# VH-VL binders against q9umr5: the designs that were tried, part 49

Target 1, 268 residues: q9umr5
Amino acid sequence: SYKPVIVVHGLFDSSYSFRHLLEYINETHPGTVVTVLDLFDGRESLRPLWEQVQGFREAVVPIMAKAPQGVHLICYSQGGLVCRALLSVMDDHNVDSFISLSSPQMGQYGDTDYLKWLFPTSMRSNLYRICYSPWGQEFSICNYWHDPHHDDLYLNASSFLALINGERDHPNATVWRKNFLRVGHLVLIGGPDDGVITPWQSSFFGFYDANETVLEMEEQLVYLRDSFGLKTLLARGAIVRCPMAGISHTAWHSNRTLYETCIEPWLS

## First folded at step 1 (VH-VL)

Design n3l (framework fv_nofazinlimab)
Fold by ESMFold2-Fast, scan of step 1:
Structure n3l (fold): chain C 268 residues (1-268), chain A 123 residues (1-123), chain B 112 residues (1-112)
Amino acid sequence: as target 1 above (268 residues)
Amino acid sequence: QVQLVQSGAEVKKPGSSVKVSCKASGGTFSDYAISWVRQAPGQGLEYLGYIIPIYGTANYNEKFKGRVTITADKSTSTAYMELSSLRSEDTAVYYCARLGSYHPYKSGAFDIWGQGTMVTVSS
Amino acid sequence: DVVMTQSPLSLPVTLGQPASISCRSSQSLLYSDGNTYLYWFQQRPGQSPRRLIYEVSNRDSGVPDRFSGSGSGTDFTLKISRVEAEDVGVYYCMQATHWPLTFGQGTKLEIK
């Protein structure tokens, strides 16, 4: 009846954070098999994103194989980037709805109390010094650090985000685009009161220019070039944008109104 | 001009732990990462891990994960490498070295080394 | 882990003659940023390693021009055009493209 749901958590997170989401799904779609993946939990969420993609890939293969009618992905924060890459590297995924909860799809550039816990002396203006080095790229957060004042360094040094977004060339780009385009729906969720994802419009493929003015998805080169299929998906009616104010970063998976408005409609 | 000065030689019993220091001078301590490398007598070089003092982050070679801890004290410009559950195979000269500061300036990777600290593990 | 293989491991050289050391990696060292993070170090007896070459072919300040590095992908070479007595020691290649950083086994250069 209902397609299985696979949940991928975010930075310094674990499966326990999704207990409310599981309750909501069970109430509205009773009998749904929900698997929250217990990989790269807590401190291990700092491992390089390509390593996480490989580990999550191995975990999702048997789940997808048991569900010939398809599966849904709900991917939170950093986990949304893992899911982006999964959909590109898997030649045989059967994902219907990819639901991205406040994920920095164009990258992160911001100082927050959350990041101050992780990096007490961090300032967004100088984090590029560490992130755009090979050893810095061994930390997941640096894989999607996108300093708009050093965009040349981001494009040259990002081992993950610039490649999956097609901002820099890669031999597998054509195959990744073909695979990603198999997704049924790309559901983007985020909002101005998140307080962590900066700019919050990154969750909708918007991002800062060099003057820190946000340009929306349709003004991005990745969209205009259709580098991994955003323009094609939008033309198909497959992109859903669901912004909601009043929700902080750690509350996206535990707010009932958000669930009913943005998530529930896409869980067939 | 940056210099790295390490603590003196140590002799330890099997099962104990050792903590080696590496004091930086002549530059801003927080501007670069510090790596730790060891060399057993008559053998080659083996990488242990690094610390980035400005962000308080450390990462370790999987071979030593769980036994090695690398820390830094910014107030004294000193990095530390602590190795626990010592075995005779841990007998080596331990070096600290500058790993570099940021992309694209990787010319600083391992350009400055400490003098080395001999750690001998024997009964 | 990337395996770095040096050859020869022992290199007896006549004073004034050229010397050549090979370093091969089990994977390409070309990083996603277009740079190749391959380094050469010299370790004289009783001393800390000293970096000679960074990023394949760039000489450090104070390193004589008789030392040169070359190569790409998985195949790298350190050459000494005219060996001098002070060159005695062990030479190591190192890669910093892939985690963890790994070193070659070392090549012992001795005057015969």
Scores: ipSAE 0.005, ipTM 0.434, lowest interface PAE 11.6, mean pLDDT 87

Design n4 (framework fv_nofazinlimab)
Fold by ESMFold2-Fast, scan of step 1:
Structure n4 (fold): chain C 268 residues (1-268), chain A 123 residues (1-123), chain B 112 residues (1-112)
Amino acid sequence: as target 1 above (268 residues)
Amino acid sequence: QVQLVQSGAEVKKPGSSVKVSCKASGYTFSSYAISWVRQAPGQGLEYLGYINPSFGTANYNEKFKGRVTITADKSTSTAYMELSSLRSEDTAVYYCARDLYGSGSYFPEFDYWGQGTMVTVSS
Amino acid sequence: DVVMTQSPLSLPVTLGQPASISCRSSQSLVYSEGDTYLNWFQQRPGQSPRRLIYLVSNRDSGVPDRFSGSGSGTDFTLKISRVEAEDVGVYYCMQGTQWPRTFGQGTKLEIK
């Protein structure tokens, strides 16, 4: 038998986007109980990430309780950040594989149609003025906006990502690290042709320096300091990196080759 | 020319609800938030909350949560503030104001205000 | 909530003389090493508030040069270098750094 799978969607998304993913899982692991959470759908996905974490936490507790052998998480785009926080705030999670599907784990610094639609007159170079205001932090997308030219503002203003990444001190940091380290496998998926997640290496804990040169995970201060356990997980053999070219942002959950290569092996 | 034009004065009974409108013109309605502020007679200003018309997302001052609802209709470029379970202390002038600045300029707050709507709550 | 305290609350001034209004916040208004969200508004009798100053010291278009804002952290000042008759009204400071937005009590400027 297979462990249950919980799916968390992304920005302006809903459970229907995962129709193909569910078909693939049913074909390769028949009998798997898959729950796609229908919380914070559509425009509700803009609500503050800490609010979303609380709602998803309430939804996953009974699922985890019924699966003493463990569960798997598949978390897409913004949903990957929700799952990052979920694993840190839950003292008793039993997650085996956390599959992060093109999620901006170190943040976002790039224009997207969603950002232009939300802030039509803003450019990526100017969005820090809105996002790093108290008003801007009421929107999920601003909770992971990471302007590499204003890293000081990001570190002090981010109400979510800077805290969960251990980039700014928090009273709960030690407990959050301990909880996150209980995960069996951290499976990171992303690629250069995504077109939305900028830099795409953010899905692998890489990010821009002040000159917009990407530094990979092992050069990041959060890794070097082991702020929330990345260095420990890597040393344990628990981090899996699965980059794939040729896949656009909205196709990660509907590409069969991607599924067979990067997801299927981790659904025990 | 940026303008915010509010609906007319209201006299309401205790326990009823009031819905005040704020019609925007002279700019792209969905590019800016609309905030609501009230002022009791002879008193100072008190913040109620805001709506972002582009996504229909709203947030409220904790003091008014459960009683205030702020909405927007993009087709008419109009924001609404509805306050329920009215009490005599809700008697005030209610203002809408343009808030979020979505361009690469400074983030100016409350750069344009409506003319105000007097809401009187009495029996 | 951040408490905004203005002084004086009543400010009688002679035409042509300078006027100064102080605003103190219970917490620093600097947002994450960046901008300070401190605004000044003027409300003339029977009118809506009008923003004069944003981000501590920036004058809005159409606001006379005689108005200036200054300050940092928790202490802010609005100055009028030469009071004119049209300046009669109530002046409010407002912070936008912490949710929810909060206003000072208001300072009523009157001609002696």
Scores: ipSAE 0.005, ipTM 0.463, lowest interface PAE 13.4, mean pLDDT 88

Design n4a (framework fv_nofazinlimab)
Fold by ESMFold2-Fast, scan of step 1:
Structure n4a (fold): chain C 268 residues (1-268), chain A 123 residues (1-123), chain B 112 residues (1-112)
Amino acid sequence: as target 1 above (268 residues)
Amino acid sequence: QVQLVQSGAEVKKPGSSVKVSCKASGYTFSSYAISWVRQAPGQGLEYLGYINPSFGTANYNEKFKGRVTITADKSTSTAYMELSSLRSEDTAVYYCARGYYDLLTGSPYFDYWGQGTMVTVSS
Amino acid sequence: DVVMTQSPLSLPVTLGQPASISCRSSQSLVYSEGDTYLNWFQQRPGQSPRRLIYLVSNRDSGVPDRFSGSGSGTDFTLKISRVEAEDVGVYYCMQGTQWPRTFGQGTKLEIK
């Protein structure tokens, strides 16, 4: 039988967004138990990411306990960062495939419609003033705001991303790395036509340098220092990269070709 | 079919308040902001502010801050605009319009409009 | 606030002839990564406004191809290649780059 699948949604999203994904899974892997977590929906997706991690952790524990053979995670957009932290804080997770659907794994630095809805007068060049404040860090989107022109502020003020990426020291870093490395496969999905995740290579652990030139994962200090296990996973053959053009941000969970190419092979 | 249906005309005295409703249908209410725009008789369009129903957050044109409050009720897919301390200069047709930004398509600003609500302030 | 200035404010046009409306912003409307949030709206007598053009030059669904938008930075133009009777109304440009959102004064298009 197939391992259960747990789905974690993104910013301003809900479980309803995944109805097509569930249809695809049922067609190709009939009998799969799929749980789309209905926590932090809509407006609640703006809550601090550590609060979301705690809530989602409480929800996934009983699901993992019922599946000793393992589970798969499919985590969309902001949800991919929640899942990154889940894998690090859980000493006993049994996740086989962690499938990250267009998630800003190295952070976000772009003027997006989502950001302008919340902060309409802010541009990417000045959002650091809001995000790197204590007030700003109470909003999920600011937890992964990564301004490449104010890297010192990002490293000092980020309460979430800088810590989970091992870019700033944390007492739990060694344990978090050990826990994350328990994952069977890290499946990274994203593409140039996403239109929201900026740079889109953030979904593959690439990011801007100070001149806004994108450096890929293997050139990042996070990777080179193996801060949370990326270099170890790549050497193990456990990282899968599946870029696809022609897919907008809200279509990753509803595109059949994307599902067949990038997701279906990793659902055992 | 996307529709924005507004409440009926109002006649108010100076110093009072008016609350106009805008009921949305044919789309996911929480996915789009609702903006409010007014038009005095024979005049141009003036922006009041918006509400994003997903966040419950609203922002207002400085000209109206302190007098305008925009709210939304997701259970009824209805946005509201309340304007207080009314004066004769507030006599106008008030429109709701979908968008500030479209979270799903990225299409910006005011793709669908309500039919308008005439608010008359007379002494 | 960004001031949007339209010219002309009154535009009498003969049926079948072209019409052109200019819109100028007091500040550049170019946003990060090059997008320009300049929209055009049409308001027919007794009706709500209808969006014709977004992002300078993109027509909304159902808008005839005789309408076109162009421009960059601070100077924008709406053109109608052949004016039809149904085009009578007031046209507004609107910027979405800066807060608050601001409209031009409106251009009244009338058939001679």
Scores: ipSAE 0.006, ipTM 0.410, lowest interface PAE 12.9, mean pLDDT 87

Design n4b (framework fv_nofazinlimab)
Fold by ESMFold2-Fast, scan of step 1:
Structure n4b (fold): chain C 268 residues (1-268), chain A 123 residues (1-123), chain B 112 residues (1-112)
Amino acid sequence: as target 1 above (268 residues)
Amino acid sequence: QVQLVQSGAEVKKPGSSVKVSCKASGYTFSSYAISWVRQAPGQGLEYLGYINPSFGTANYNEKFKGRVTITADKSTSTAYMELSSLRSEDTAVYYCAKEYSYGFLPSYGMDVWGQGTMVTVSS
Amino acid sequence: DVVMTQSPLSLPVTLGQPASISCRSSQSLVYSEGDTYLNWFQQRPGQSPRRLIYLVSNRDSGVPDRFSGSGSGTDFTLKISRVEAEDVGVYYCMQGTQWPRTFGQGTKLEIK
């Protein structure tokens, strides 16, 4: 009776991280077919995001084809950006609810353990030198690195985020916007205690200006230009914002209260 | 179903204050602004202000600044509009409504409205 | 403040005939990035207002196809292709481009 659910994991993650989420879904929507995609697990999550988009696209096509009433996507952290691109490049997707769990939709600008593991001597202020090079753009995390003090470099060098957000022109932009607008609901989830996604408002399409003051989605050029359909979706009543305090980055998929409040209502 | 339910009619004396409630259901309360619009008997619509429940920020039409206060309680998904120093000219139906944008940002208007609360100011 | 002016203020129409309402703004309603925040509302007698159209020409869900919006800059039109009895009420245009939000004075649609 319930639409199938497809789950896309994040950086250095795998399907095992979602065992609690699957338990919650089984309790509240018994009989739901849930597919957690086992692609680009662990270290392979560092592969360029466009490569990941192609692989996940190939995996979701047969699932969507078997569900004429539609499917739901639950996409965690970096996985939310993969799902953003999937919805734009697929001219035949039938996604009803796209549930984005603490994903850096406007990018990342923060000193985290993930960065120190990959680039031990780098600070957030210096990472632009690595990320905005052709070599750096071969790593997924650099594909959504958004330094607010070097926005012109981000716009020129980002091979992924600047393009899917319509911050830089692309020949396919009109088609990508048309495809993305087929989504039924865009459910945005995140919170101030995440500790990894910086600024946390990136999960809601907010981001730093040059003075590191957060500007919300409706103040962003991508929204004002309606570059990929955010303005149209908001006007349609299709965007849901569900912020929750007290949840760390690795707990979004295992918190029962969050599930009941922000996810469960969108799994028709 | 998305719904806004307002408190009942009020009769107040000049100089007093009135506080009208607006309970939201069927959507994520924090994701949208709640705006307040009034309509005097036989007259048109007049925008008072809004609140963004997510951040607790409110803004008011300059005509009402100093007299109107709009608040929200996220735990009960309820917004409130309090108007002080009431005059006979404040007699109107007061509506709460869900709005997709707030204050200084452009607005698509209000897509869901409460049933209205009649506030009568008389001696 | 942006002043919104509607015409006519009283609109008697025969059932099944078309109706047209004009709305003019004192300033352009085009926001800096090109979109126009002009909205239309219907208020039936004794009821709350209901949004019919947003961003000049987009109909809300459940609004019949006989309603259409058009216009640009400062001049806008709401059209009803064939008026039905249930369309009786007051119609308001509203601008959302500038703070504060402002409404037109309203057009009362009546059946002759």
Scores: ipSAE 0.000, ipTM 0.400, lowest interface PAE 18.3, mean pLDDT 88

Design n4c (framework fv_nofazinlimab)
Fold by ESMFold2-Fast, scan of step 1:
Structure n4c (fold): chain C 268 residues (1-268), chain A 124 residues (1-124), chain B 112 residues (1-112)
Amino acid sequence: as target 1 above (268 residues)
Amino acid sequence: QVQLVQSGAEVKKPGSSVKVSCKASGYTFSSYAISWVRQAPGQGLEYLGYINPSFGTANYNEKFKGRVTITADKSTSTAYMELSSLRSEDTAVYYCARSPYFDSSGYLEAFDIWGQGTMVTVSS
Amino acid sequence: DVVMTQSPLSLPVTLGQPASISCRSSQSLVYSEGDTYLNWFQQRPGQSPRRLIYLVSNRDSGVPDRFSGSGSGTDFTLKISRVEAEDVGVYYCMQGTQWPRTFGQGTKLEIK
């Protein structure tokens, strides 16, 4: 029998976005119990990420408890950051495959329609003034805003991403790293035509330097210091990178070729 | 600078309730749990419970469950501890203290900042 | 509940001399994968408690280096290498490994 699959949605999303993904899983792995968590839907997805982590944790605990053989996580966009934190704060998770669908793992630095809706007078160059305030950190999108021109402010003010990436010291960092390292596989998915995640390489732990030149995962201080276990996971063959061109941000969970190439092989 | 400021001393009759406030400043209120600890005159420290302001969820020491309620108001960065059905044994200084949350079953930097304390006297 | 036992309960000490306080827990305070949530607090007369030590041996910011913590499992020690007049007060150990959090009964440090 197949391990249960837990799906965590992204910004301004709901469980309905995953109807095609569920159809694909049912076709290739019939009998799989798939739970799409209907928490923090729509505008509630703007709530602080630590609040979302607690809510999703409470929903995930009974599912994991009923599946001693393990579970798989499929986490989309912002949901991938929620899942990063879940794997770090849960000292008893039994996640086999963590499948991250176009999630800004190193943060976001780009002008998108979502940001213009929420902060219509702001540009990416000045959004740091809002996001790195205490008020701004009450919005999920600001929890992973990573301005490469104000890295000191990001490191000091980010209440979420800088901490889970080990970019700023935290007393729980050692426990979070050990918990995260229990994951069986870290499957990273993303691509250049996403149009929302900026830089798109953030989905693969790449990010801008101060000159907006993208440095890949292996050149990041987070990787070099092995802050939460990326170097260790790569060394044990547990990181899978699956980039695909031609897929827009809202299509990662509804493209059959993407599913067959990047997701299906990691469901068991 | 990080600070927790508590409300003033209270004198209460047995059977009544008391509500003590703890106003936080100098940090992001929702990023830390607020715990409550009491100390009877000449005695040691006793843990009551905590609240995570970001989620509004509280957890209580079984000894006080049903009598203690801890709440938080994010708009004013203030935590509250209400203790009902007061007895003379509840006479104590009540302290609030902050701790980081989301460290599994404990807080590594537990009680790094404390309020000044609020004396609650229960007498007839 | 984890019971925290301190000794001695009363500790008279001469200025400039070392002082040592022991704390024993009824259960191991080792959290999963090595972290031990044992803290030490100082309470000066008429003041709120102040954290001195966290995670067994880590000194809090602003705490003089004459204070040190050590120990493992169930047995822990707070040491003051050279007692000063300002060190008068009650010292408490506290565990954060198990719910609910529990304190030792306190050790009163006095001069003379």
Scores: ipSAE 0.000, ipTM 0.383, lowest interface PAE 18.7, mean pLDDT 87

Design n4d (framework fv_nofazinlimab)
Fold by ESMFold2-Fast, scan of step 1:
Structure n4d (fold): chain C 268 residues (1-268), chain A 122 residues (1-122), chain B 112 residues (1-112)
Amino acid sequence: as target 1 above (268 residues)
Amino acid sequence: QVQLVQSGAEVKKPGSSVKVSCKASGYTFSSYAISWVRQAPGQGLEYLGYINPSFGTANYNEKFKGRVTITADKSTSTAYMELSSLRSEDTAVYYCATDYKLGSWYPSFDPWGQGTMVTVSS
Amino acid sequence: DVVMTQSPLSLPVTLGQPASISCRSSQSLVYSEGDTYLNWFQQRPGQSPRRLIYLVSNRDSGVPDRFSGSGSGTDFTLKISRVEAEDVGVYYCMQGTQWPRTFGQGTKLEIK
C-alpha cells in the first residue's frame, strides 16, 4: 500500500550511493517499490541538465503510469534540479512527495573539489567567464552556477536554472508552473555542515545577494512573484523545511536520524 | 592495453627550456587527466601539475608556477610538459601518469610513463 | 599543502618476515564523496612507480595478496605479510584529496 519511490542521484554519482536509504525504507515501509534510476552516472552527470531531464522523464513515465495512487521522488544534490524540471515539464506527473536532499535549488556559488578538478584555474569569482558561455552551458554544473556578482549574466546565459525558476521568461512558463503546483509536498532538506552546497541555504531556496548576504526564500523575487508556485505551495501548507546540522554532503542518504526525521514521514 | 610512452633523455644548459612528451594509447585520450611528477636523483616524488585534455585546462603546483606549462594535443593523444629557466636542481626523472577520470576526480596514477631523465649541466 | 609523513624511512627486513609502513596526513583525507583518496606505490630500482593500493585498501590487479592497506582519516598502514626478494624498493603513500597531490618521503625496504 505504500506509493512507489523513485530516486534520482547527484553529480558524479550512481545508484550504489543509496544502499543505506533503501535499507531504511525497507525497515519502516516494507513492501515499498523503490527504483533508483541508473541514468547519467559518473561523467554522464556532466551532460546538460535539459538532456538529463529528457532521459529521466522517459524512465519515470512508465513507473508513474503503473502507480494510480501516485509516487514519491527522492532527489539528491544535482538530482533535485532534475526533479524540479521533471515536475514542470510533465503534464501528467502524479508526484505526492518531492523530497529534495541537499539540492542547490537557487544555484551554486562556491569553490568545491568538483569545480577545482573540472576547472582547475578557476576561482568562484571568475568561473562566470566559463559557465556563462555557450560552451560552459553544455555542462550540468554550469547550468546552475549562480554568481551573485554577475546576476545579469546569469539571467541572460543560464539555459536551465534561470528558466525553471522563472527568473527569465520562457514560452512554457505558465504550463510549467501549473504542472509543478500539482506536487503534494515539497520537502526541503539541507544543513550548514554540508560542505559542498554553497550557500547551504540554496537547498531551502535562499541565496546570496550582491553583498553575499543570504536572503531566505520569502525574500527572493521568484517567491514574491510566485514565478513557479513557491508562494502558492507555502500558503497551501505544502512546503516542509527540514534543516539538520552535522551532516556532510555525502551523508544525507545514509544518516538514520536524518531519514527518520525528514524523509520517513513523507513516504505514505 | 593502456600505456604512456615518454620522449627520450635530454641534456640542457642552465637557463634553457625543456619540453617532454607523453603519448597515450589504449584508451580514449580525453577521458583521463594526465599529471606530471619528478624525482631528483636519490630523492622522493614531487608533483608538478596536470592537464585535462577534454577541457584544455591545466593547473600547477605553486612551487613551479610561472616556469612549468603543461599542454595536450588530442589529435596525437600526446601531453607535454615544458619547464623553463632550468637550474641544476631541476635535474630529475620526469614522469607522466594518468590522473582523475572525468567524473570521478579520484587520483588513479595507473599507468605511469617510463620516465624521462632531464640533466641540467654546463 | 597536505603533509604526508611516512615511518620508518628505512626498513630492513628478513626474507619471509612481515613488514609494515605507516603513513600519516596533516589533514583528513576523506573526500567530499566520502571516499578516502590515499594510494600506495612501489618503486623498484630503476623503474617507474607502480600503484599497489588505491582508496586505502583496494589491491590492484596483479598485486600479490601478501600486500594489504588499511587505515582511516589521517592514519594509514601498508603491510606485507611475507616479504619476498622482489619487494625491494621504495614505497610511497600519496594523497589526492586536496590540491596539490602530495607524496610521503618514501620508505626504502631492504633485505637484511
Scores: ipSAE 0.005, ipTM 0.414, lowest interface PAE 15.0, mean pLDDT 89

Design n4e (framework fv_nofazinlimab)
Fold by ESMFold2-Fast, scan of step 1:
Structure n4e (fold): chain C 268 residues (1-268), chain A 122 residues (1-122), chain B 112 residues (1-112)
Amino acid sequence: as target 1 above (268 residues)
Amino acid sequence: QVQLVQSGAEVKKPGSSVKVSCKASGYTFSSYAISWVRQAPGQGLEYLGYINPSFGTANYNEKFKGRVTITADKSTSTAYMELSSLRSEDTAVYYCARVEYTIFGSYPHDYWGQGTMVTVSS
Amino acid sequence: DVVMTQSPLSLPVTLGQPASISCRSSQSLVYSEGDTYLNWFQQRPGQSPRRLIYLVSNRDSGVPDRFSGSGSGTDFTLKISRVEAEDVGVYYCMQGTQWPRTFGQGTKLEIK
């Protein structure tokens, strides 16, 4: 029998975007109970990430409780950050595979259509003035805005990403780390042709240094300090990296080859 | 009605271990955490740790790490607190309490066990 | 660890008079969502603690209206508008914001 699958969507998205993913799962793992969460859809996806985490938490608790053998999470784009926080704040999660579909795990620093819509006159170089204000932190995208040229402001103003990454101290950090470490597999998916996630290596916990040179996960301070358990998970053999070229940001959940290569093997 | 019923008083020798139980009833056991708090005679309250019974995950106050183990058995709706390497300073009433966790913190419910006196003497 | 400091530690009061207990935390108990996880407990002689107040000012079911909580940030107060005989006991504040969870020293309320 197959463990239930919970799907969390991304920015300006909804459950409807996953119809192809559901078809693939039904073909390869018939009988799998898949729940795509219809919370914070469309413009509500702009709500602060901690508010979204609280709402999604309430939705996943009964699903996890009825599946004592475990569940799988498939979390797309911004949804991957929601799922990271869920795994940290839930003392009782029973997640086996956490499948992160092109999520900005170390943050975002790039001019995208979403930013142009929200802040049409802003460039990535000056968005820190908006995002690292109290008003800016009321928007989900600013909760994971990570300007490598203003790391001091990011560390002090980020109300979400800096905390879940252990880059800024939080009283619950020890509990969050222990909870996160219960995950069976952390499956990281992303690629160079995504076109939205910048740098694309953010999906693999890589990120820019102050010169905009990408440093991979093993060179990150959060990994070296094992702030939330990445080093422990990697040593345990629990981290899976599945990069794929040729896939644009809105196609990760509808590409059959991607599904067969990166997702299907982790849906026990 | 919500109730937490603890095991009876224990007298232990220094260096031994004690295991106190807390049986819950009147609510869905796995939906709430169980915390453990102790009170030495005439002293205040001291937090030891908690367990979420759904998956058996626990966290401990650093002061007691390495000596305390908190577990839960969902089939019997019972939480356990085991404290090892007992010293005379561990003589206290040990309480279990039901806890509701939110994403940013916790506020325990007013449902506490009756307490278990653990006396450590030679 | 967050240090919770109560004042006074001993509170003799005349029956029917008001009583007030202060609780101060070594750092702010406010989270970014605005909730403040400050709780008040009552322990009557020989009994288990009982929660009176959660989230600074919310009374638990069965707690009389004469009990009220207030405060913000690091400074909190528990007030009893008219002390009754059954209010005798020790009162504790507790923070649920930071790990580990910590209690104040306790305030012993006695009728004089």
Scores: ipSAE 0.005, ipTM 0.412, lowest interface PAE 15.3, mean pLDDT 87

